# Miniprotein binders against q56419, part 279

Target 1, 326 residues: q56419
Amino acid sequence: MEGRTLEEVQEEVFKRHGVLVPKKELEDLAKALEEAGLLLTEKVEARLKEEEEKLKRERPMRLAGLSYPEGEREARAFLEAFRASYPGEGEEARVLLMPHLEPSRVPEVYGAALAALEKTPPPERIYLVGVAHRPLKEKAAALPVPFQTPFGPALPDLPALQALDALLPFELFNTPLAFREEHSLELPLFFLKGRFPEARVLPLLVARRSPELGEALKVVLRDFPGLLVLAVDLSHVGPRFGDTPLTRTLAEEARRRDLGFLERLAEGEPEAALAFLGANPTRIDGVEVVASLLPLLRERKGKVLAHRLDLEAPTLSAVGAGTLVL
Below, E stands for the ipSAE of ESMFold2; O stands for the ipSAE of OpenDDE; V2 stands for 0.75 times the mean of E and O plus 0.25 times the DockQ between their complexes.

## First folded at step 22 (miniprotein)

Design y_4 (at its last look DockQ between E and O 0.92; V2 from the best seeds 0.81)
Fold by OpenDDE base, look of step 22:
Structure y_4 (fold): chain B 326 residues (1-326), chain A 105 residues (1-105)
Amino acid sequence: as target 1 above (326 residues)
Amino acid sequence: TEEERRFEWLFKHAREYLREGYESGNPRILRLAIELFKEALEIAERTGDPEREALVLWYLAVAYLDLGDKEEARKYAREALRIAEEKGIERVIQWAEALLRYLED
C-alpha cells in the first residue's frame, strides 16, 4: 500500500473520484494485492474505470422499486395518484422548478409539476438541471447516455449536448460516476418521461455556480429549443441537517426564505432572489443551480404553484419543496 | 490530531450520505452513511469524547430509522440518551427523546 493506510486510500479515492469505497471492499482488495503486487489505488481505479465504461452505454435505474414503481403499469398509476394529490390546475411552463426530494414526502408539489406539464406542449427536448450531491471535476457536468425509466429509456439529445460542450470553457462530459446514483436527476426524470415519452433529455448536474453554463445554454436554446427544468429542493432545517430543532420561529424563517426565493424568481428577478438569501442560513440547495442559470431566468415572469415545508417529526427537522413555472 | 481529523472527515461525509439517503430513499447510500458513522463512533469511544459519541449515536439511530430498522434505531437512540443524560448534553437529550417518542409508539 505504499505506506498508506486503508483510510488514506479511501479518502484519496473519494477526493479524486467522488466515490466512497467501503472499507471492507478495500480490505478485500488489499488482500488480493498482497498476492498480485499491485497498488491498491490502481486496482480501485481499474474497477471504477469498468463502472465508467458501463455508464458509456446507459444509466440504469437505481430507485425503481424504492421511490417509484419499476413496472410501467404501476408507474402510470403512481403518476396519476401524484397528479391527483394537487387539486389545482397548472400553467404552461418554459421553465419548471420542481423538487428532487423523495416523492412521497411532498406529493402535492410533484402533483403541481405534473399539472404544469399537462398545460405544456410536448417539448422536443428537456434540459434537466439537477444538484450534484457528490463532487464533480468541473462546476457542471453532463452524461450523454440513455437514462432508464419505467416508461423506457430517456434518450440524450447528442447534438444539443455537443453544442453546449463546444461553448463551455471546460469539458462538459466529466465525472460520469457522479451520475450513477444521483437522485436529483432520476426522480424528476420519472415524472418528465412519464408525461413526455418522446422528448430527448439533456441530463445536467451543477456542483458550483457556473455563469458560463447559463450563457452557453442561452445560446444553445436558440438553435435547440426545449423545456428547462430545475430539479432543486429548498430549505433544510433541524437536527438532521445539524441545526436546532424546528420551532415556530425556525419554520417561519424557512418558509419566508423559500417563498421569498420563489416569488422573486416568479417576478423575473433571479439576482434579487439570490441576494434575498444572503448567506443562505436555511440551506436552500437550489442556489448554485439558479446562480448558474441567471441569463435564462431574468425578466421571465411566472407563478408559484405549490410549496411545502415537510416536517419529519422524529428528527424535529423539515425540508422545503416548491413548484414554480416561468 | 490525526484521530480528530479522521473523525471530522467521517462525520462530515456520513451526514452528507445520510442526507442523500434520506432524500433518495436509497438503502445503499444509507448503509455507506452507517459505515462511516460506526467508524466515527469507534474513534469517539477511544478518545473519550462523550459529546461526539452521543451525537454519532443519535445520527446512527436516524440512519437506521431511514432504513426502516426500528429496533436498531431504538437501540442507538437509547444509548445516545443514556450518555447524554450522564454527561449533561442537553441538545442530544432533547433529540434522542424526540426520536424515542416516535419509535416507542
Scores: ipSAE 0.782, ipTM 0.925, lowest interface PAE 0.7, mean pLDDT 93
Fold by ESMFold2, look of step 22:
Structure y_4 (fold): chain B 326 residues (1-326), chain A 105 residues (1-105)
Amino acid sequence: as target 1 above (326 residues)
Amino acid sequence: TEEERRFEWLFKHAREYLREGYESGNPRILRLAIELFKEALEIAERTGDPEREALVLWYLAVAYLDLGDKEEARKYAREALRIAEEKGIERVIQWAEALLRYLED
């Protein structure tokens, strides 16, 4: 082998690329490379480079047949079923907050988002801002390629993405591999593309709060108007998330934190919404996105259309999701 | 120690992948979390840390629950409970019992 332990290789690859390769996979590679006398780390790097090059051309569906249907006809029926799960009317959105949690867990919350889109004039483009679940090389990133959906490819708005990149103090197109499995973009995109098949997309991820992103987006949105979507979940409570067991009291607190956060956003007071969370004791997922986008959220009043705290009794845990229009 | 540092590193990232797999419904990510929890379990066993063992076994049970593999989920939850009862690890007793009530029905 290379004189490093497999554990050291695993940690070094993660440090350099933000990709955690299981030890079992490294063992399999090492056995094959031992026979050929090749270096394990060079093989891992080459595989990651190949995957990165593929992502620079397009982003394929990763959740089709798992979280939503792969076929277009079934996907349209799926979309319509979600709209039906929310019996209310929506409101026109200039900014939409919607979840990225597995849709079957919170169907009426996604339905409320569809109701809002129903009332929203078709935008030329959608600024889709998700939460990075993999490390990014910078505070935020974009991937300027088509994202495949059952409704056809969601095409990138290259001029708007290039304008955004030019305004940032860091390279925006910095971590293609972080997009490979990123459900916080793919799941909301299914619903957005289904309702706005002609809209182009700016697929954006936030890892850490970036005031620079919000200021840059404020400028870009003036020249490239569109729908801003915050694809975020709310409270995460219980042992699944490293917390104490879900109790009635903890569930009530999570609901209070979720709704208080959303209601303050609905009043056009995003700083107050963040302050309300304090140390964020229920781990609301959207904090870094909201903190990045303050200039776009200030003084925009709106309405909370739906909220659910999805309870999971077997694990004594819960996740909150909501739909907000501004 | 170095083994303590590595356990915490594995445990942290395994839980992050478990959350991601749960939120996305993605079995590939859930299997990644499982492999990382198994690595962490090996360290807890080698270092003779029953609290860490019981805790990781519970998370393995949750990961298999998320995959829909009830047999494996029951196996790991029962092992977590066995260790937790033997060593008086109250939180894992509570967690494993809740999970097993669901899985045994």
Scores: ipSAE 0.774, ipTM 0.911, lowest interface PAE 1.1, mean pLDDT 92
ESMFold2 (binder alone), look of step 22: mean pLDDT 89; pTM 0.905

Design y_5 (at its last fold request DockQ between E and O 0.91; V2 from the best seeds 0.81)
Fold by OpenDDE base, look of step 22:
Structure y_5 (fold): chain B 326 residues (1-326), chain A 105 residues (1-105)
Amino acid sequence: as target 1 above (326 residues)
Amino acid sequence: TEEERRFEWLFKHAREYLREGYESGNPRILRLAIELFKEALEIAERTGDPEREALVLWYLAVAYLDLGDKEEARKYAREALRIAEEKGIERVIQWAEQLLRWLED
């Protein structure tokens, strides 16, 4: 049997688990193994299983000291500064759309989210729906463990998570390793936990549109009311993302699509928002999340609080971010 | 070819990790992107595809910029520019020049 190359093993592990094992690590493992291909895969799988077992207890911070402060005092000062960056007042949110982009790039957009949270009564629970940047085994997933933050652990709402799982045609608690470094949950959670320290959390990821998720959540929300948070970014344009450099025309198109999307959501017309994007040529990040949550977004009217198309000058690229309340 | 398939796989996932690293600021993810880009670069060099080579070099420069390593970023951006100029790859010339202008103190 022609032994699998290290590259084939790497690709297989990635395809199966959504985890990239560094080639050097595979080389080191292979040197320790007298037998090729299958044994290496088994050893990698065993190690990944150990990591999964750790994630059954808690999800540690990955971006503390990088994207936000690790210490609680410094973290509170960070929150205050971000809130101060938005000069407006917020509105009460039943649904909050906010970014998951590195906070320093769009501080006023996060500030707008904080302003909305100030006008929102403390929820018992937060349904935090992020974007899976890694493959999931199913269309959506949840991780039913505490998420560490500078403000203490965000505790899962196990009864609500179990109720949701029971209504889905697939296993909700899948692909735990996809959560290990997912920033689309960690970054929003920092702000949410800082504002609502007592709220329990349902950390959810969407990889592909799941109408079943929206229908199930609609039922669960009746018995388990809470704040719904969509942690999504908007357009991604320019060379970094495979486009031509940002021009006036490209920027105008990105803004048109971002704002047209958000405004239609604000009018309670999520299907119209999706239809407006068509093939999504500016690569709005939140499409699969919105498509999954249509039953929860229909007929809800709200307001766009902030929008920014953040230019990265070195690469002539830009990312859109927005804050919407419903 | 198998090499072309491998290149496309590496280049695709390297860009995905670069995006994730850019959005999160996670240096571990950026290092994974760099590893994949470097392997892609080796293939491009071996197969003699200057367009792919120049493009990968530009993305490596961006990844090192994201890591805060301006020295390595300049190195790869200059190499991207050199190859692009030699082969008349106008797109990469423009992108590399812009990156270098920003990296110049």
Scores: ipSAE 0.795, ipTM 0.929, lowest interface PAE 0.7, mean pLDDT 93
Fold by ESMFold2, look of step 22:
Structure y_5 (fold): chain B 326 residues (1-326), chain A 105 residues (1-105)
Amino acid sequence: as target 1 above (326 residues)
Amino acid sequence: TEEERRFEWLFKHAREYLREGYESGNPRILRLAIELFKEALEIAERTGDPEREALVLWYLAVAYLDLGDKEEARKYAREALRIAEEKGIERVIQWAEQLLRWLED
């Protein structure tokens, strides 16, 4: 037989494991092994299993030295600079919505989150809910391991995670590899751990809306109270996202959609916030998380502290980010 | 049809990784997107599809811009523009001219 092509290996690994390995990486591995085809597939799967096993012990920093400093002293100064970018005062949060966009693009939005944390009593634990950028085996997932930060490890709240897992109709600990590069957890966690060094964390990802997750979390939060954080971005518009070039009109619409969504959440009306978006024409990133967490958002009133639609002129594109306390 | 299916699969995931790399500032993810766009480009070239080719070249230029490699970004944007002008692909002409305006000046 002719054996399997690198393209066939790439597609089968994705089909079986949800991991897309570039053909160049397969070529490099094949050269090191002096074989291609069936043996290559087995070696790729063994490597993925090794990476998965490491992630079952801890989740290392992936963005230190890129999006934030690696050293603790420099990281603290970085944190304070972001707080200074927001001149206002925060309010106590039981629920905090904050972005996961590269912090340097929206510094005052992250600063507003820090201002809210200043007014928030240190929680025992933080329910950190991000957006899965890689496929999950289920609608949502968690990774019950320490997440490394410049401020020390953010330890998992294992009893709360176990309680949550027991209430769901699917295995919660289902896709460790999806957490490897996930910035929607890592970037907010930097700010949260810097302000609440003793809090344990429930690191959660949503891929698709799960009403079951919200109902289960409502139960778990009664026995394991803490801060709920929705780590989501807002509108994504322009050619970078496969869309028509940004115009003044599209930018105004994106801002209106972002703020209308946030304001309805601030009124304790999450269903109205989702309905306001309709078909979500500006691709607000937070909808699947909000739709999952409805029981936790209903009738909680609060305030929008900050918003920015971050414009990128070379591509005529933009991303929205906001800070909301409930 | 198999090459068309494979192109769409690669192009979809490359754009998802480009978005992720842009949002995170993560050069490892940006390089992953670049590799997938290059695979897609090879298919578009082999199948003689100038719209797909020009479009992928533009996304490659954006990926290299995100990575901070302005020289590669200019090269891919110019090639995207060349094909788009030759074949009358108006949206890519517009996108590439805008990108080059910022890269040249």
Scores: ipSAE 0.823, ipTM 0.922, lowest interface PAE 0.8, mean pLDDT 92
ESMFold2 (binder alone), look of step 22: mean pLDDT 88; pTM 0.893
ESMFold2, fold request of step 23: ipSAE 0.800, 0.792, 0.795; ipTM 0.917, 0.915, 0.913
ESMFold2 (binder alone), fold request of step 23: mean pLDDT 88, 88, 88; pTM 0.891, 0.892, 0.894
OpenDDE base, fold request of step 23: ipSAE 0.764, 0.762, 0.763; ipTM 0.919, 0.917, 0.918

Design y_6 (at its last fold request DockQ between E and O 0.68; V2 from the best seeds 0.78)
Fold by ESMFold2, fold request of step 23:
Structure y_6 (fold): chain B 326 residues (1-326), chain A 105 residues (1-105)
Amino acid sequence: as target 1 above (326 residues)
Amino acid sequence: TEEERRFEWLFKHAREYLREGYESGNPRILRLAIELFKEALEIAERTGDPEREALVLWYLAVAYFDLGDKEEARKYAREALRIAEEKGIERVIQWAEALLRYLED
């Protein structure tokens, strides 16, 4: 047994130090340590509440100087370099699927997104739908505050967000802390804000499939037209993700699954795209978002502009990313 | 057991944070993953589970690799390999050798 009884502590202290500590004093010390732990919990909770209150005012950059430059001039050059990584032409998008994977890993996939934005009339607002990497109190959430970028603040579309909240069977503004580190919004937003500096944003996260979200968004989009962006990654394979080592066969399967999923979305068949994945053996990241947004994806035809399965030989792993316009 | 439940809880969340750090390039998230893996490693060592120990050491090596800390990455990858070779844990031998080939170059 790892633990030590109070009697054993009492006897060991006496043996070691010649001091007989009554058991009541040992009990009181144990309770005091528990009470101290509870006080530390209250301090942690107060700190989290303070962080939450700050997030109710604005969401600062968390990845500036890490995944993209902090300064506006450098950020514009960075954005243009990514566009240059994709030599092709884009297509106009009413719906854009793009990754949230660290951009330097898949530069031409982000470049393809920029090419699509070049062909897209500047929207009044962008519905940016990412994947929650932290728990949400509900199936989905929004944060109705400015998101800071090197290109200035991305302002929230408050009327559209309020309309969406009113149509949902749950409070939309429910988990501010989940947005604090959320790269699935921040990384795509860098590219979107750089190209559409006047657009307002609806920053949305999905944790679990919410059919209600898709139905509500279909209504809101009619009154508040804009660009819908699904910020999702594709296959995740290999030991990094708790899977067997990447082989040529597994890589071919991951590519086939990524492209088959994207192709079915491009045919306006999102239910077929989800069915194609079955148990999702290569762990495509976009499933909950697509499943939530079915009403917005049905019968919208488009084109896959880019795809990469980014191979990482040192870890025998890979992640897929793609760009789809609808 | 309680320690097995705690190990699985730590290991699951550490891997999720490692993925998040990998996807975002955020060293704060990578360091969080490292601390959780270190807690999990302590449990694996206390409970005498060499397979869990070797696995966690490999994930620690990957986390330091993501941070660009080659020295720590080598340290943990070599320790993962040592245990895996001693105990015949073939998957970790394969994984550690792949990572070390890169780090030794």
Scores: ipSAE 0.828, ipTM 0.927, lowest interface PAE 0.8, mean pLDDT 89
Fold by OpenDDE base, look of step 22:
Structure y_6 (fold): chain B 326 residues (1-326), chain A 105 residues (1-105)
Amino acid sequence: as target 1 above (326 residues)
Amino acid sequence: TEEERRFEWLFKHAREYLREGYESGNPRILRLAIELFKEALEIAERTGDPEREALVLWYLAVAYFDLGDKEEARKYAREALRIAEEKGIERVIQWAEALLRYLED
């Protein structure tokens, strides 16, 4: 039996678990194993299972000391600096759309989110819906454990999570390893926990549009009211993302699509917002999240507080970010 | 071919990890991207595809740039530029020159 190559094992593990195991680690494991292929996969799966067991207790910080400060005092100062970067006033939010891009790239957009939170009564719970940058077993997933932050752990709302799970046609608590490194939850959670220390959290990821999720959440929100947060970025254009260099024309197109998307959401027309994007040629990140949450976005009027198309000049690329309240 | 399939798989996922690393600032993710790009580069070199080689070299330069390693970024960007100029790959010439403007003292 021609033993599977290390490359085949790597691809298989990635396909099954959404985890890339470094080739060096596979080589080390293979050296320890007399039998190739199947045994290596089993050993990798055993290690991944151990990591899953750790995630049953808590989700540790991954970006502390990198994207935000680890220490609470420094984290508070960081939070205040971001708020200060937005000169405007916020509005009360029932739904908040905010970015998950590295905060230093779009500080005023995060500042606008903080401004909105200042005008929002402290919610009992936050429905935090991020983008899955890794494969999920289902269209959406949740991790029902504490998420560590510099401000203490963000505790899960287990009753609300259970209620949501009961209304979904699939197992909500799937693919725990997808949450381990997911920044689309960790970065916005820093700001949310910093402003609402007592709020419980429902950390949700969307990989593919799930109309069922929106319908289920609509029901759950009646019994378990809270703030809905969409942690999504907007356009991704330029060579970094496999596109042509940023030109005036491309930038104008990205801005038009970003703002056209946000404005239609602000008017309570999420279907029109999706239709406006069509094939989504500028690669707006939040499409699958919005498509999943249509029942919660319909007829809600709001305001675009901030938008930025952030240029990375070294790569001639740009990323759009925005803050919207509903 | 199997090599072409493997290259495309590596290159696709390397770019996905590069994006994730860029968005998060997570150096571990960037290192994963670099590993995949390096393997893709080896295939491109072996198969003699200068366009793929130059492209991978540019993305490696970007990944090292994201890590804050200006020296390695410059090295790969210069190599990307060299191959692109030699083979007339105008797209990569433009991209490599743009990156080098920020990496050269």
Scores: ipSAE 0.804, ipTM 0.934, lowest interface PAE 0.6, mean pLDDT 93
ESMFold2, look of step 22: ipSAE 0.823; ipTM 0.926
ESMFold2 (binder alone), look of step 22: mean pLDDT 88; pTM 0.891
ESMFold2, fold request of step 23: ipSAE 0.827, 0.824; ipTM 0.930, 0.927
ESMFold2 (binder alone), fold request of step 23: mean pLDDT 88, 88, 88; pTM 0.887, 0.894, 0.893
OpenDDE base, fold request of step 23: ipSAE 0.787, 0.786, 0.786; ipTM 0.926, 0.926, 0.926

Design y_7 (at its last look DockQ between E and O 0.76; V2 from the best seeds 0.81)
Fold by ESMFold2, look of step 22:
Structure y_7 (fold): chain B 326 residues (1-326), chain A 105 residues (1-105)
Amino acid sequence: as target 1 above (326 residues)
Amino acid sequence: TEEERRFRWLFKHAREYLREGYESGNPRILRRAIELFKEALEIAERTGDPEREALVLWYLAVAYFDLGDKEEAREYAREALRIAEEKGIERVIQWAEALLRYLED
């Protein structure tokens, strides 16, 4: 039972107590304990299936009252405050790159995204592509359900999602539980739904680069035009992320990598942007999304509206965030 | 060993949860990271690995710092520093001192 063989248990009991317990009786006890372990596993599986079934109906807010207000009136005021943190003008976006980092850490970067949305005609739908922070069963996934927001539900574009699923060599609706806590969709969606309350959404996650996703999206976007949003963060440096302490040199490297990546994307050169990162020594969080979406980014020129490397001196760490319109 | 494998598994995933909690501001995810770090700490203590022990204690301090729990953050950072100073673990000394400068009066 405690890592001993049944023979060892039998012999120890005999040595200590003078009782020879048949191995069959020891086997029955070990089997009963294994069955008890199976019951625990089955209880965990049942809870997960229950959560999965709930997510097949809707995706509730998980960050209301934490990263943004739950009430619509307060949420509207919150959007206005973020817009005010970026005093500049935006530009029309056909593709928008924006962060998914906690908004209070990079307020002007989210403000720049809002400025871009002000210049953007309301789309019929938004292709929202985030970064999976939980494992997916495939390279990418979607969840075709309403996502709750303080501005009302963001309704899924079911025809576009079904068309996308039909073009992929894997089941697109493959990992509902991965969406349960996924902030890379929820945080950008708050801002997007606040500005485009009538737009439907395609909530997409990338775990590993999928050229098939980009090719399929290029086809789907022709029939179902809309706004493409890459919800990604940039450099992650310092001990928080298993790196050496943030120094002046590391911070400058992170800024250079962030801006060099964004500028090459802004020149319509996504392959050059990826090549510029090399081994990605500052852990830019968006490489797999960009690598998946190359067909949608090539030859599309634009502008970097904002960038911040958010420094956290107490932990000697930093995270970069940016706003890019194409 | 099995304990070595389990430590690496816990430590890897705890740091992933910590990053996710930090990026989202989500206390539920931060608390999950804390529980996984506590499991990893038990292994590091049991196996007598002061480098792993000090390292995990620092990540616990960071997790409590992210939660806004200054008292817990301070206590874990002090313990990380104490072990790191005793055993000469220079990187954790540097990390813990930086965090404590913000947590001390």
Scores: ipSAE 0.829, ipTM 0.928, lowest interface PAE 0.8, mean pLDDT 90
Fold by OpenDDE base, look of step 22:
Structure y_7 (fold): chain B 326 residues (1-326), chain A 105 residues (1-105)
Amino acid sequence: as target 1 above (326 residues)
Amino acid sequence: TEEERRFRWLFKHAREYLREGYESGNPRILRRAIELFKEALEIAERTGDPEREALVLWYLAVAYFDLGDKEEAREYAREALRIAEEKGIERVIQWAEALLRYLED
C-alpha cells in the first residue's frame, strides 16, 4: 500500500499543528474511510480546522478545577492565600518575571508576584509573554481572542496586537492550536486577571529567540504602554528531565544559575544574563523569551523578590522558579 | 532503522508531554504522554533493549504517579526495578527505588 502509515500521519499532524491525535482515533478514522494516507490526513485536517475556528471566538479554561478554582469566590480566596504565602512587600513593576509552574509547587513565588502587582498601578494592557511548549510555525505567535478566567474573560488588545503584527517580518497570528492548552499563559493570566480585571491582554508565545519581537514591542510600547510580563520557569534538573539525580552539587549549581541569571537581569544586563548561562546545562526555559526581549530589558534595574528550587523527592528532580521586578 | 527512528520520536515527545503535564497538572496531556510511552515500550520489548525498556517503564510510572494513579505507578515502577536489577542498570534501580518509597502504603 503506497499509503502513509498511521504513525507517519500522526507524526505529520504533530509536526504541522503541534497536536497529537491518538492512534486509536486514527485507526477508527482509517477504518471508516477504508483508505489510509491522504484521506485520513484530510479528515484530520478538517477536524483541526474546526478546532481552529472555535479558537477564533475564545480560548476556554483548561486548568480550572485542577490548578486553580473555577468559581470566582473560590478563586479570590485562592489568590488571597497565595498572597499570604509571601511575607514580604512588593515593588512597582514595569516588567514582571514570574513562573508558569503549577502554582501549588511554588506558592510564595506567585505570592511575590501578587505583592509586586499590589504596588503596580493598574495597566491599560498586559503584554503576557509565555513559553511555547508546542511547536510554532514561526518563532513567536499571538492569539487575538478572549481568554476565559474565573474572573471573566481577559479581552485582547486588538489595536496593539495589530500594531505589533505590522512590525514583524512574519505573521504574528499563527499556530492557534498551540494556545489551546498552553499553561504558560493560562496560569499567570489567572493571577494577572484577578489583580487587574480591566486590563486588556496581549497573549504571546515564544518558541525560538526572535530579536525582531523585542524591537517591534519596543516601538509598540511607545504608543500602547503597558505591563510586560515574562512567564518563565528556571532550572529543570534531575531524572524527570533526563538528568542525574539531584545532589547537593547539582542543587547548588541550579541555584547559582537561577540566581545569577535573575540578578544580572535585575542589574539591567540581559546579555550578561544570557552569557552567564552559556550552554544552559540546567535547562532554564526562559532563555528564548529573554533573548527575544533584550531591547526591553536593557538598562532596567530592579529586584529579585523570590526564588525557589522546588524538590520533587519521588523523582529526585527539581524545578527553579523566581519573581523579578524591573 | 525505522523502528529506532520511531522509538526516538516517541520517547522524545512523550517526555515533552510528561513535562508539560507535570508543569500544568493537566491529566489530558499526561494521558498523551502515557500513550506515546506505551508505544515506545512495545518497540523496546520487540527489539530486546532492556535498558530502554526499564527506562520507559520508569517514565510510565512517573506519568501515572502524576495522574494520582498509585496502583499503576507502583506496578510500572516494580517492573522497571525488576528488569534493571536483572540487567544491572544501576541508574534505573536508584530511580525506581526512590519512586517506590512514595508509593508504599
Scores: ipSAE 0.814, ipTM 0.936, lowest interface PAE 0.6, mean pLDDT 92
ESMFold2 (binder alone), look of step 22: mean pLDDT 88; pTM 0.891

